# Ledger of designs, part 106: miniprotein binders against q96jn8r1131to1294

Target 1, 164 residues: q96jn8r1131to1294
Amino acid sequence: TLEFLENHGKNILLSNGNRTATRVASYNQGIVVINQPLVPQLLVQVRIDFLNRQWTSSLVLGVITCAPERLNFPASACALKRAAWLLRGRGVFHNGLKICEKFGPNLDTCPEGTILGLRLDSSGGLHLHVNGVDQGVAVPDVPQPCHALVDLYGQCEQVTIVNP

## First folded at step 10 (miniprotein)

Design kh10
Fold by ESMFold2-Fast, scan of step 10:
Structure kh10 (fold): chain B 164 residues (1-164), chain A 96 residues (1-96)
Amino acid sequence: as target 1 above (164 residues)
Amino acid sequence: DELERKIEEIIYRAFDLVDKGELEEALELIVEAIRLAVENKDEDLLVWAIYIIANIAQELGDPELLEKVLELAEEAYELTKDPEIKWLIEYLEKDL
C-alpha cells in the first residue's frame, strides 16, 4: 500500500490513511515522500486537489536517493543539494543544478484534478506521466534505491495518492 | 565533533547567501568550508560544499569558475570516491 511517510515537512497534515497531504500554512515546508522505494515499473501517482492562486509557483516532484524516514527536510525541495532529482516548472534539477531547461508541461500551470505520475523504466530512466500520458525520460540512470518526493510548494496545498 | 559542526555552520550560511542572491559572499564562505572539510577529512561535508560551489558557478555563468569547480571535484573524487562527485565531473566535462 502506497502512503506518505510520517516524516514530512513541518506544514504538512496527513489524512485519508496517509494518502492525502495538506499544507496547512504559508507556502513552503510542504515536502512529502512515498513510503515505498520507486522500483522499475511502479507508477506512483498523485492528484492535485487544491490550488491557492495567491502564490505564483507550484508543486515540485521527483526522487531522492537517500533514506527518507528520518531526513530533516529543508523549507523547499529545491534546497536539497544532495541525492535529489527534481522537476520544477519546466526544468529538471539535480542537487540544485539545472540540467534541462524544458521538459514536459509547466508544472506551475497544472490545474486542480491533474494527475502526476513518476515511474522508472527498465533502464533506470525517470519518467513523468501527466493525466496518464508519458512525457518521456526526464532523468536517465537514476541511482537505486530511490523514493518519490512531492513538494507542496506555493499554489499546491493538497495532493492525494491515486491508484492506476 | 566541534570542528565538524563549525564547518556545517559555514556551509549553512553559504547556502542561505545563495538563496538571497549574495553569490560573491557565498563563494568566499564555501571556499573556506571546502578547505576545512579537506583538512578535517569530512567527506560528506566536502561533497555537500562542492555541490554548493557548483550551484554558485552555474548561477554566475562564469566559465573560469566552472573549470575550477571541475578541478575541485576531480580532487574530491580521488579523496572520497563519492558517486555524486563522479556524476558532477561528467556533467561539468560535458558542459565545458
Scores: ipSAE 0.577, ipTM 0.795, lowest interface PAE 1.4, mean pLDDT 88

Design kh11
Fold by ESMFold2-Fast, scan of step 10:
Structure kh11 (fold): chain B 164 residues (1-164), chain A 96 residues (1-96)
Amino acid sequence: as target 1 above (164 residues)
Amino acid sequence: DELERKIEEIIYRAFQLVDKGELEEALELIVEAIRLAVENKDEDLLVWAIYIIANIAQELGDPELLEKVLELAEEAYELTKDPEIKWLIEYLEKDL
């Protein structure tokens, strides 16, 4: 039973049994984390429910390798100082370093209804899934334990956890 | 700590400037932030700042700057033994 943790960014409201996250203010303070570690073969999926085109950038998706239950979240996932592996736009980032220029689709242009998934393979490779299609390995050898993170940044104001 | 917060703000501002493509201004800020983090013995902020300057060097595509950043990361690893700095050294060695 996957849910978003009750520890989240200030602008988040959880509903639907902690399976829907809504950013109720501004463009930031929208980080949510899944309540279970991302163990190999677990596919965590979220659906983009609502986009506000007032903003130019959109959601960020990834993993953190620190304990999220009492973490003081920064205003955006990009301000996580350490232990962060993030997919933003077309880029893959480790902390503040861009490690891949062009991976998968542009996350800033995914429409409402898009289902985004994160999965670790048996070798510790982090995969992005888009509408059920595996995009390949975005990050090799992710340290464990790690936790799936979604930043409802900019355009993306609501996501819902969906089962396979 | 007031100084810690100030260093953190400088690093974040450098990150924002990279997003805007203002790489030269970002480089000036991050070099100062690294100096302050070393002086303040703040290992967490030092590691973060080194990741940001590595990204700036990569975006500029300057081999001399990349080599200097690798040397900086090697010095930071001797000081901290931080596994994320070790990861960055291995990453930068492949990029060169």
Scores: ipSAE 0.685, ipTM 0.862, lowest interface PAE 1.0, mean pLDDT 90

Design kh12
Fold by ESMFold2-Fast, scan of step 10:
Structure kh12 (fold): chain B 164 residues (1-164), chain A 96 residues (1-96)
Amino acid sequence: as target 1 above (164 residues)
Amino acid sequence: DELERKIEEIIYRAFKLVDKGELEEALELIVEAIRLAVENKDEDLLVWAIYIIANIAQELGDPELLEKVLELAEEAYELTKDPEIKWLIEYLEKDL
């Protein structure tokens, strides 16, 4: 079954059989990674459980193409220098390079209960799904293997893996 | 390696300047960092520096600079065989 890896940001507490991630302090150090590679056509989904509006920006989603089991996570996903494709706000970023300015809904404004999904298509395109609706290809030709990553940043303090 | 630490510091300074919108100064620093990374055969720092100069070129919107960055990425791919650089080359080719 899909779980969050035990290697995670230091402010994360895993519960519910490692299917729920809670950030228990501050606004950062909240990166979690799914335990299995994102296989083409596999839809990995997380639900936003709790938002703290003390902070302005919110969760980041994406993939990494490095081995996550022993990775030393930085304070935020945006500080990853290599091997990272991230959706933040309305932008799509690769290793700090902004590759799309306006993609899908603004992730900083998704309410509690929103279900966010990541899926690779047969051509290696990374798709974002929002409440079951495919937003299209955010990133073409993602190198494989890759792993789904969620950064519980800012407002987003809890997410849970949801089966399709 | 003392030199690797200095190269990393130059790259980080360039990154901070990009964040502040000081693109011309960032460009001068990152060009120097790339030269030193190639000379020192530090492939990881070279790849990071290439992403920073690609970001600068994109923000400036200068097609001649983007073409030079593409050529640099192609040379770096021959040197490193890094799959991220291969991805970047394909991305830049579409922009051009």
Scores: ipSAE 0.561, ipTM 0.800, lowest interface PAE 1.7, mean pLDDT 89

Design kh13
Fold by ESMFold2-Fast, scan of step 10:
Structure kh13 (fold): chain B 164 residues (1-164), chain A 96 residues (1-96)
Amino acid sequence: as target 1 above (164 residues)
Amino acid sequence: DELERKIEEIIYRAFRLVDKGELEEALELIVEAIRLAVENKDEDLLVWAIYIIANIAQELGDPELLEKVLELAEEAYELTKDPEIKWLIEYLEKDL
């Protein structure tokens, strides 16, 4: 059963059996991590439940290859200096380095109700799925084990894990 | 331990300068931090600093600087054997 880990950003409140994450303050401190490693063939999906358009940027999602259960999360996923592959806006980032300019849709403009998914293929390629549509390989050869991460940054104040 | 904290402080300053778009000043600071991290054998700070200088070089769009960063990354890999440095080397080789 997929749930968000109890270890999360300071502004997060978990509900709905740890399947819904709500950022209750400000625009940051909103990192959550899925409770199981992202293994090949596992599709992890979250639905955007609520957007606050007071802010300009929105959620970030991706994977980390460090153990998340005891990690001191920074204020934003963008501040992760090691072991992070992130999708933000239209870009793909590794430890702050932009490795792809335009991949998939702009995450800053996805509306409420959008379902975003992360999946590893059999070769370790990280895929983004948007409303059930595979966008292709964002990152090849992701080291394992890795863990799916969502940063409820800016506009995105609530997400819920969605089962197939 | 005090030297480690000084190196970390220099790296934080460089990181903040990158956020402000002050890339040339950030570059000078991060080069010094890399030198100190190598001397102090602080592998974690070295890896972080290498990623910062790679980002600066990429944003400046300077091919000669990118080649120098690749060489620095190769030296860092020899010292650390860190898989993230190995990944960065392969990435930079394609970008050149």
Scores: ipSAE 0.484, ipTM 0.748, lowest interface PAE 1.7, mean pLDDT 87

Design kh14
Fold by ESMFold2-Fast, scan of step 10:
Order: structure tokens, then sequence, then C-alpha cells
Structure kh14 (fold): chain B 164 residues (1-164), chain A 96 residues (1-96)
């Protein structure tokens, strides 16, 4: 069963059998990681439960290719120095380098109730799904093993893992 | 230790500035961070800083600066043998 790892950002509180993550303070320190590697055909989905609109930006979604169980997470996913492939706003970023200008919907404007999914295809392409709709390949040839990561940044204060 | 945290802060600040479109200030700041990372012999921070200056060069769209960043990445690869620098070199070569 899919759960969030107990190693997470310091402002996170896990509940609902580690399937719900709530950011309880500030706008950052909200990184969570799924407890299993993202293997081909596994669809990992989270639902946006609560948005605090005092903040401008919202959640970041992606993968890391390092072991997450003992990582000391930075304040935001964008401050991950290495091994990070992230979807933020409309962009796709690798270690702070924007590798795609415009991919999928703007994550900063997705409303409460939106279901966001990550899936690796058989060729190692990382796909984003939005409310069940495949947006296509955001990142080709993701190194494996990799782990799905959600950064409850800014507006996004709560997400819950949902089954396909 | 204190210097390491200061360099991390400078690199992240450069990223934030570039994200806001303040590319000139971001460039000056990341060049300083690279110099400090080299002097401090911190390979992890150097690799990260090179990714950030590559992003700034890309946003500026300056072909001469992009070629200089590619040369910097090639020098860093000789020094570190880091696979993420090798990935970056291949990425930059395709776009140039």
Amino acid sequence: as target 1 above (164 residues)
Amino acid sequence: DELERKIEEIIYRAFELSDKGELEEALELIVEAIRLAVENKDEDLLVWAIYIIANIAQELGDPELLEKVLELAEEAYELTKDPEIKWLIEYLEKDL
C-alpha cells in the first residue's frame, strides 16, 4: 500500500495511516515522499485537499533519484541540490535548470479537489496525470530507482494519497 | 560549515532572482557563488551552482555566455567526474 514516508519536511504532520500530509506552519518545509519506488506502470496519485490563498505559488510534484529514507530535506524542493526532477507552475526543472518551458496545466492554479498523478512508462518517461487525464511525457529517461515527491509549498497545505 | 551555508544561501537566492526575471543580479550572484564553491573545494555546491548559471544563461539567451557555461561544465566534469555534470553537458550541447 502507498504511504508517505515518516521522513519528511519539519512542518509536515502525517495522518490517515500516513496517507494524508498536512503542512501545519508557514509556507515551506513541506516535502513528502512516497514509501515505494516509482516503478513502471505504478500510478501514484494525490488529491489537493486544502489551499491557503494568502500565498502566491502552490505545490511542486516530481521525482528524486536518491534514497529518501534518511534525507535531510531543504526548506523547499527547489532547493534540492541534486537528483531532483520537478514540475512547478508550468515548468519542468532538473536541479534548478528549466528543461521545459510549458508543460501541462499551471500547478499554481489547480483548485482543491484536483487529483495529480505521477507515472513512469515502460521507456522511463515520467508522465503527469491531472484528474485522470495523461498530460504526456514531462521528463524522458528518468534514472531509476526514483521516488515520487510532493512539496506542499505555498498555497497547498494538505494532500491525500488516492488509489487509481 | 558557516561558509558552506552562506554559499548555499547565495545559490538559492540567485535561483529565486532568476525565477523573478532579475537575470543580471542573478548572474552576478551565481558567479560569486561559483568562485566561493571552488575556493572552498565543495564539489556538491559547485555542481548545483553550475546548474543554476546554466539556467540563467539559458533564460538570457546569450549564445556566447551559453558556450562559456558549457566550457565551465566541461572543466567541472574533468575535476569531479560527476554524472549529473555529464548529463548537463549533453543537454547543453543539443541546444547549442
Scores: ipSAE 0.797, ipTM 0.911, lowest interface PAE 0.6, mean pLDDT 91

Design kh15
Fold by ESMFold2-Fast, scan of step 10:
Structure kh15 (fold): chain B 164 residues (1-164), chain A 96 residues (1-96)
Amino acid sequence: as target 1 above (164 residues)
Amino acid sequence: DELERKIEEIIYRAFELVNKGELEEALELIVEAIRLAVENKDEDLLVWAIYIIANIAQELGDPELLEKVLELAEEAYELTKDPEIKWLIEYLEKDL
């Protein structure tokens, strides 16, 4: 059963059997990680439950290729120095380097109720799914093991893991 | 370590400036941070700073700066043998 790890950003509160993450303060310190590696064909999905439109940017989604259980999370996922492959807005980023200008929908504008998914294909390509629709390969050849990460940044104050 | 913390703060400021589109100011800060990270032998901060200057060079679309960043990455790889620097070298070589 998929859950968020107990190691998470300082502003996160887990509930619903560790399947719901709520950011309870500010706009940052909202990183959560799924409790098992993202193995090929596993589809990890989260639903956006609540958006606070006081902020302009929203959630970031991606993978990290380091062990998350004891990691000291930075204030935002985009400040991860190493081992990070992230989707933010319309861009794809590796350790702060923009490797794709325009991929999928703008994550800053996805409404409440949107279901976002991450999946590795058999060749190690990382796919984004939006409301069940595969957006294609965002990142080829992701090193393994890797772990799915969600940063409840800015507008996004709550997400819940949903089953396929 | 106090010096490590100061270098990290400079890199963080450069990163924030990049996100605001202030690329020239970000470039000045990140060059300083790379110099300090090399002097302090801080491998993790060096790798992060090199990724940030690579992003700045890419956003500016400056071929001469991109070539200089590739040279920096090659030197960093000789020092560290870090696989993420090797990945970055291969990435940058495709664009040149």
Scores: ipSAE 0.684, ipTM 0.854, lowest interface PAE 1.1, mean pLDDT 90

Design kh16
Fold by ESMFold2-Fast, scan of step 10:
Structure kh16 (fold): chain B 164 residues (1-164), chain A 96 residues (1-96)
Amino acid sequence: as target 1 above (164 residues)
Amino acid sequence: DELERKIEEIIYRAFELVSKGELEEALELIVEAIRLAVENKDEDLLVWAIYIIANIAQELGDPELLEKVLELAEEAYELTKDPEIKWLIEYLEKDL
């Protein structure tokens, strides 16, 4: 069963059997990680439950290729020093290096109710799914093992894991 | 360590400045962060700082700076044998 790990950003509160993550303060310190490695063909999905339009940027999602259980999370996923492959806005970033300028929809504008998914294909390509639609390969050849990460940054204050 | 935390904050601030289009200030900050990471012998922060200066060079569209960043990455790889630096070298070479 997919759940968020108990190790998470300090502004996160987990509920609903660790399947719902709520950021209860500020705009940052909202990183959560899925409890199982993202193995090929596993589709991990979260639904955006609540957006606070006071903030201009929104959630970031992606993968990390380090062990998350005892990781000291920074204030923002984009401050992860190593082993991070992230989708932010329309950009794809590796350790702060932008490797793709315009990929998929702008994550800063996805409304409440949007379902975002991450999946590895059989060749190790990382795919983004939006409301069931595969956006294509954001990152080729992701090192394994890797772990799906969501940063409830800015506007996005709540997400829930949903089944495919 | 206090110094390590300070270097991390400088690197992240440089990354944020790129998002705001403040590329010259970002470059000044990241160069200082690289110097501090080298002096402090912090391999982890050095690797991250090299990724961030590569991003800044890419956003500036400056081929001369990109070549200098590639040289820095090659020196760092010889020193560390870090697989993420090897990945970055291969990435940068595709566009040079």
Scores: ipSAE 0.821, ipTM 0.925, lowest interface PAE 0.6, mean pLDDT 91

Design kh17
Fold by ESMFold2-Fast, scan of step 10:
Structure kh17 (fold): chain B 164 residues (1-164), chain A 96 residues (1-96)
Amino acid sequence: as target 1 above (164 residues)
Amino acid sequence: DELERKIEEIIYRAFELVDEGELEEALELIVEAIRLAVENKDEDLLVWAIYIIANIAQELGDPELLEKVLELAEEAYELTKDPEIKWLIEYLEKDL
């Protein structure tokens, strides 16, 4: 079954059989990673459970192409030095380089209850799904293996893995 | 290493300054981070810093700076053969 790895950011508490991640302090140190590689056609989905509007920006999600089980996570996903393709706000970033200005909805404004999904197509393109709607290819030709990552940054204090 | 951690913080601060619209300060900071990464012989930090200066150059819309960043990336690739630098070179060449 899909679970969050027990290796995670310092401010994360896992519950619900490691399917719910809660950030219990501050605005950062909230990175979680799915326990299985993202293989073509696997749709990994998380639901936004709780938003704290004290903060201005919200969650980041994407993939990393390094082994996550023993990774020392930085305070923010955008501080990952290597091997990271991330969706943040409306931008798509590779290792801090913005490779697309406007892709999908603004992640900083998605309400509680939004279901966000990541999927690889058969050509290695990374897709974002929002409430079941495919937003298209955010990143072509993602190196494999890769692992789905969620950064409970800022407003987003809780997410839960959901099945289709 | 405390020095490596400090260089990482400088690189990330340069990234944050772009969001704040402080592009000139971001550029000064990332140039210093590149110098420190080279001096410290830290390949991971050098590659990351090159990605961040590429982002700053792109945000500035400065063609001359983008050409300089491409030259820096090409030189770094000849020395390291790093596949992420090769990816960045191909990305930058498409835009130039």
Scores: ipSAE 0.866, ipTM 0.940, lowest interface PAE 0.4, mean pLDDT 92

Design kh18
Fold by ESMFold2-Fast, scan of step 10:
Structure kh18 (fold): chain B 164 residues (1-164), chain A 96 residues (1-96)
Amino acid sequence: as target 1 above (164 residues)
Amino acid sequence: DELERKIEEIIYRAFELVDDGELEEALELIVEAIRLAVENKDEDLLVWAIYIIANIAQELGDPELLEKVLELAEEAYELTKDPEIKWLIEYLEKDL
């Protein structure tokens, strides 16, 4: 069963059997990580449940290649120093370096009800899925093991894990 | 460690300034952060700062700065043998 890990950003409240994450304060401190490594064929999906329009930017989605159970999370995923591969807006970032200018839809504009998915292909390519549609390879050759991460940043205050 | 935390905050602020289009201010901050990370012998912060200055150089579209960042990364790799620095060197070499 896919769940969010109990180790998460300090503004997160988990509910619904640890399958719903709510950011209860501010715009940051909202990082959550899936409890199982992202292995080939595993599709991890989350639905955007609630957007607060007072903020400009929205959620960040990606993987980390370090062990998440004891990780001291920074205020935002983009402040992860190492081992981070992130989709933010339309960009793809590795440790703060923009490695792709435009990939998939703009994550800052996805409406409530959008289902976002992460999957590794057999070659280790990280795919983004949007409402069931594979957007292609965002990051080739992701080091393994890796773990799916969602940062409930800015507008995005709630997500829920959705089964395929 | 208070100094380590301060360096982290400087690096992150440089990253945020890039998003705001304040590239010159971001460059000034990240150069200072690199100096502090070297003096403090903090390899993790040095690696991160090198990634952020690479991003700033890329956003500025400055070939001379990108060349200097590549040289910095090569020196850091000889010192640390860090696999993420090796990844960055290969990335930077691709389009220089």
Scores: ipSAE 0.779, ipTM 0.904, lowest interface PAE 0.6, mean pLDDT 90

Design kh19
Fold by ESMFold2-Fast, scan of step 10:
Structure kh19 (fold): chain B 164 residues (1-164), chain A 96 residues (1-96)
Amino acid sequence: as target 1 above (164 residues)
Amino acid sequence: DELERKIEEIIYRAFELVDKGELEEALELIVEAIRLAVENKDEELLVWAIYIIANIAQELGDPELLEKVLELAEEAYELTKDPEIKWLIEYLEKDL
């Protein structure tokens, strides 16, 4: 069963059997990680439950290729220095370096109820799914093992893991 | 150690300046941080600083700076043998 790890950003509260993550303070310290490696054929999906329009930017999602169980999370996923492949706004980033200018929809504008998914294909390509629609390969040849990460940053204050 | 913390502080300041769009000031700081990280043999901070200067160079869109960053990354790879630096070298070579 897919759950969020107990190791998470300090503003996160887990509920619903660790399947719902709520950021209870501020705009940051909201990183959560899925409890299983993202292996090919596994589709990890989260639903955006609540957006606070006080903030400009919204959630970030992607993968990390380091062990998450004892990781000391930075204030935001964008501050991850190593082993990070992230989708933010319309961009794709590796360790803070923008490797794609415009990919998929703008994550800063996805409304409540949007279901976002991450999946590795058989060639190690990382795919983003939006409301069941595959957006294509955001990152080729992701190193394995890797772990799906969601940063409840800015507007996004709550997400829930959703089965396919 | 104290020097390591100082280098980390400089890198973090450069990172914040990039977020504010102050790319020229960020570039000056990150160049100094790279020099100090090399002198201090701090491989972890060096790799972080190299990724930051690569991002700055890419956002500035300066081909000469990108070539200099590729050279810096190649030197960093000789020092560290870090696989993420190797990835960055391949990425920068395609960009050029």
Scores: ipSAE 0.631, ipTM 0.824, lowest interface PAE 1.3, mean pLDDT 89

Design kh2
Fold by ESMFold2-Fast, scan of step 10:
Parts: structure tokens; C-alpha cells; sequence
Structure kh2 (fold): chain B 164 residues (1-164), chain A 96 residues (1-96)
């Protein structure tokens, strides 16, 4: 069963059997990680439950290749200095480097109820799914093992893991 | 530890300035961060700073700066043998 790890950003509260993450303060310190590696063909999905339009930017999704159980999370996923591939806005970033200018929909404008998914294909390509629709390969050849993360940044204050 | 945290803050601030379109200020900050990371012998911060200056060079679209960043990355790879630097060198060579 997929759950968020007990190790998470300082502003996160987990509930609903560790399947719902709520950011209870500010706009940052909201990183959560799925409790098992993202292996090929596993589809990890989260639903956006609550958006606070006081803030401009919204959630970030991606993968990290470091072990997350004891990681000291920075304030933002974009401050993960190495071993991260992140989808933010419409961009794809490897660490601090933008490797794709426009991929998929703008994550800063996805409404409440949107279901976002991450999946590796058999060749190690990272796919984004939006409301059940595969957006294609965002990142080829992601190193293994890797772990799916969500940064409840800015507008996005709550997400819930959803099953098929 | 304290110096390491200061260098991290400078690198992240440079990244934020790129997002705001303040590329010249970001470049000045990241050059300083690279100098400090080298002096402090912090290979992890050096690798991160090199990724950030590569992003700045890419956003500026300056071929001379991209060539200098590629040279910097090649020197860093000789010192560290870090596979993420090797990835970056291959990425930058395609961009050129």
C-alpha cells in the first residue's frame, strides 16, 4: 500500500493512514516522499485537495535518487542540490538546470481535483500523467533506485494518494 | 558547517534570481559561490554551483560563457570524477 514517509518537510501533517499530506503553515517546508521506490510500471498518483490562492506558484512533482528515510529536507524541492528531477510550472529541471522549457500542463494552474501521476516505463523514462492522460516522457533514463516526491509549495496545501 | 550553509544560501539565491530574470546578478553571485566552494573544498556544493552557472549560461544564450562553463565542468570532473558532472558535460556539448 502506498503511503507518504514519516520523514517529511517541517510544515507537513500526515493523516488518513499517511495517505493525505497537509501543509499547515507558510508556503514552504512541504516536501513529502512515497514510502517505496518508484519501480517500472508502478503508477503513483496524488489528487490536489486544497489550493490557497494567496500564493502564486504551486506544487512540484518529481523523483530523487538519494535515500529519503533520514534526509533533512530543504525549504523547497528546488533547493535539493543534487539527484533530483523535478516538474515545476511547465519546466523540467535536473537539479538547478532547466532541461525542458515546456512539458505538459502548467502545474501552477492545475485546479483542485486534478490527479497527477508519476510512472517509470521499461526503459527508465519518467512519465507524468494528468487526470489519467499520459503526457509522455519528461525525463529519459532516470537512475535507479528512485523515489517519487511531491512538494506542497505555494498554493497547494493538501494532496491525497489515490489508487486506480 | 556555518560556511557551508552560507554557500548553500548563495547558490539557492542565484537560482531564484534566474527565475526572476535577474541573470547578471545571478551570475555574479554564482561565480562567488564557486570560488567559496573551491576554497572550502566542498565537492557537493561545487557540483551544485556548476549546475546553476550552467543554467545561467543557458538562459543568457551566450556562447562564450557556455564554453567557459564547459571548461569549468571538465576541470571539476577531472578532480571529482562525479558522474553528475559527466552528465552535465554531455548535456552541454549537445546544447552547443
Amino acid sequence: as target 1 above (164 residues)
Amino acid sequence: DELEEKIEEIIYRAFELVDKGELEEALELIVEAIRLAVENKDEDLLVWAIYIIANIAQELGDPELLEKVLELAEEAYELTKDPEIKWLIEYLEKDL
Scores: ipSAE 0.685, ipTM 0.867, lowest interface PAE 0.9, mean pLDDT 89

Design kh20
Fold by ESMFold2-Fast, scan of step 10:
Order: structure tokens, then sequence, then C-alpha cells
Structure kh20 (fold): chain B 164 residues (1-164), chain A 96 residues (1-96)
């Protein structure tokens, strides 16, 4: 079953059988990773449960190609030293570098109840799904194995894994 | 090594400043981190720091700084042969 890994950012508490992640302090230190590799056609989905509008930016979503079980997480996903492809706002980022200006909806403005999904196609292309709608290929040819990551940054203080 | 840990913490702080939009302070800090990583012969921290300075250069939108970052990345690739640096060089060449 899909669960968040017990290795996570220091401000995270897991509940609901490790399917709900809550950031309990500050605006950062909120990285969580899915416990299984993202294999082609597996759709991993999270629902935004709670937004704190004190902050302006919101969650980051993506993949990492390193083994996450013993990873020392930085304060923000964009600072990850190992290979990472991330969606933040409307941008696509690789190791903090913006590689695409406008992809999909602005993640900083998604309301509570939004369901965000990550899926690899058969060619290794990373897709973002928003409320069941495929936004297309954000990143082609993602190296394998890779792992789905959510950074509960800024506004986003709680997410829950939901079934397709 | 205590010095290696200190460099890593400088890099984390630099990126927190980038995230907050404090680009000038971030640039000063990451330049120092690159210098220390080179002196300490830590290739992993050097690769990471170069990605962060590329991010700062991209956000500042300064073509001269982007060209200097490309030159720095090319030198780092000769030292490390790291495929992540090769990718960065190809990416920066398209942006220029």
Amino acid sequence: as target 1 above (164 residues)
Amino acid sequence: DELERKIEEIIYRAFELVDKGELEEALELIVEAIRLAVENKDESLLVWAIYIIANIAQELGDPELLEKVLELAEEAYELTKDPEIKWLIEYLEKDL
C-alpha cells in the first residue's frame, strides 16, 4: 500500500496509517516521500487538506532519483543535492534550476480539496494530474528508479494520499 | 569532517535566501561556499553549489553572470566529469 516514508522533514508528523502528513511548525522542513518507487503507470495522488494563508507560496511536488530511506532532507526540496525534478508554482525545476516557465496550473493557488497526481508514462515521462486531468509531460526521460516527493512548503500544512 | 558540514550548512542557508528572494546575500554566500568546496576538494558540494549559483543567475536575469556561470560549470565538468554538470552546461547554452 502507498504510504509516506518514515524518513521525512523534521517538521512533519505522519498519521492515518502514514497516509496523512502534517507540517506542525514554521513554513519549511516539510518534505515527505512515497514509500515505493514510482514505476510506469502507477498514479500517486495527494489531496490538499489544509492551507495556511499566512504564507504566499505553497506545496512542491516531484521526483528524486536517490534512495530516500536515509536521506538527510534540507529545509526545502529545491535545495536537494541529489537529482530532483520538481514542480513549484508554474515552473519545472531540476536541482533548483528553472527548466520550464509555465507548466500546468499555478500550484501556489490550488485550493483545499485539490487532488494532485504524479505518474510516469511508458517512456519515462513524468506527468502531473490535477483533479483527475492529465496536464501532460512535465519532464521527459526520468531516470529509474525514482520516488515521488511532496514538500509541504509555505501555505500547505497537510496532505493525504488518496486512491485513484 | 567539521569543515565539510560547515560548507553544506552555508549552501543550505544560501538556498533559503534564494527562496526568500534575497538574491544578493545568497550570491555572496554561495561564492564563499564554492571557494571552500574547491579548497576542501569536495566535488559533491561543488556540483551542488554550482547549481545554486546558476539558479541565482537565472533569477537575476543577468546575461554576463549567466555566461560566467557557464564557464564555471565547464571547468567543474573537467574536474568532476559529473553528468549533472554536463546537463547544466547544455541547459545554460540553450538559455543563452
Scores: ipSAE 0.013, ipTM 0.375, lowest interface PAE 7.4, mean pLDDT 81

Design kh21
Fold by ESMFold2-Fast, scan of step 10:
Structure kh21 (fold): chain B 164 residues (1-164), chain A 96 residues (1-96)
Amino acid sequence: as target 1 above (164 residues)
Amino acid sequence: DELERKIEEIIYRAFELVDKGELEEALELIVEAIRLAVENKDENLLVWAIYIIANIAQELGDPELLEKVLELAEEAYELTKDPEIKWLIEYLEKDL
């Protein structure tokens, strides 16, 4: 089964068999990574469990192509300078470079209960799924191996891995 | 290596300037960092610096600079075979 890695941001507490991640302090230090590489056709899904509207921005998700097991995570995923493809708000970013202005829904406005998924297609395209609906290719030709990452930033204080 | 630390410092400073919107100063610093990374044969710092100059070129909206970044990325790919640089080349070619 899919679980979050024990190596995670400093403000994260894992529970529910390492399938639920809770950010217990502040607004940052909330990066978690899935315990298996994102291989083609594997759909990794998380549900937004709890939003705190004290903050304005919300979760970031995407992939990293570096080994996550012993990585010293930065305060936010946006500070990753290499090996990162991220969906934030409506944008798609690679190592800080904005590669798409508007893709899928605005992640800063997704309500509690939203299920967000990441999947690689057979050509290495990274897909976002929202409540079971494929939004299309956010990033073409992602290098492999890669690992699914969720940053419980700002509003998003809890997510849980869900199976289809 | 003292030189490696100096290059890292230049790259971090360029990142800070990009975040502040001081793109021309960031460009001067990152060009120097690329030169030093090539001389030092540091593939990781070279790839990092190439991504920063691509970001600067995109924010400036300068087609000539974007073409120069594409040329630099092509040279860096010959040296490193880094898959991120290959990805950047394909992205830049599509956009141009």
Scores: ipSAE 0.187, ipTM 0.580, lowest interface PAE 4.7, mean pLDDT 86

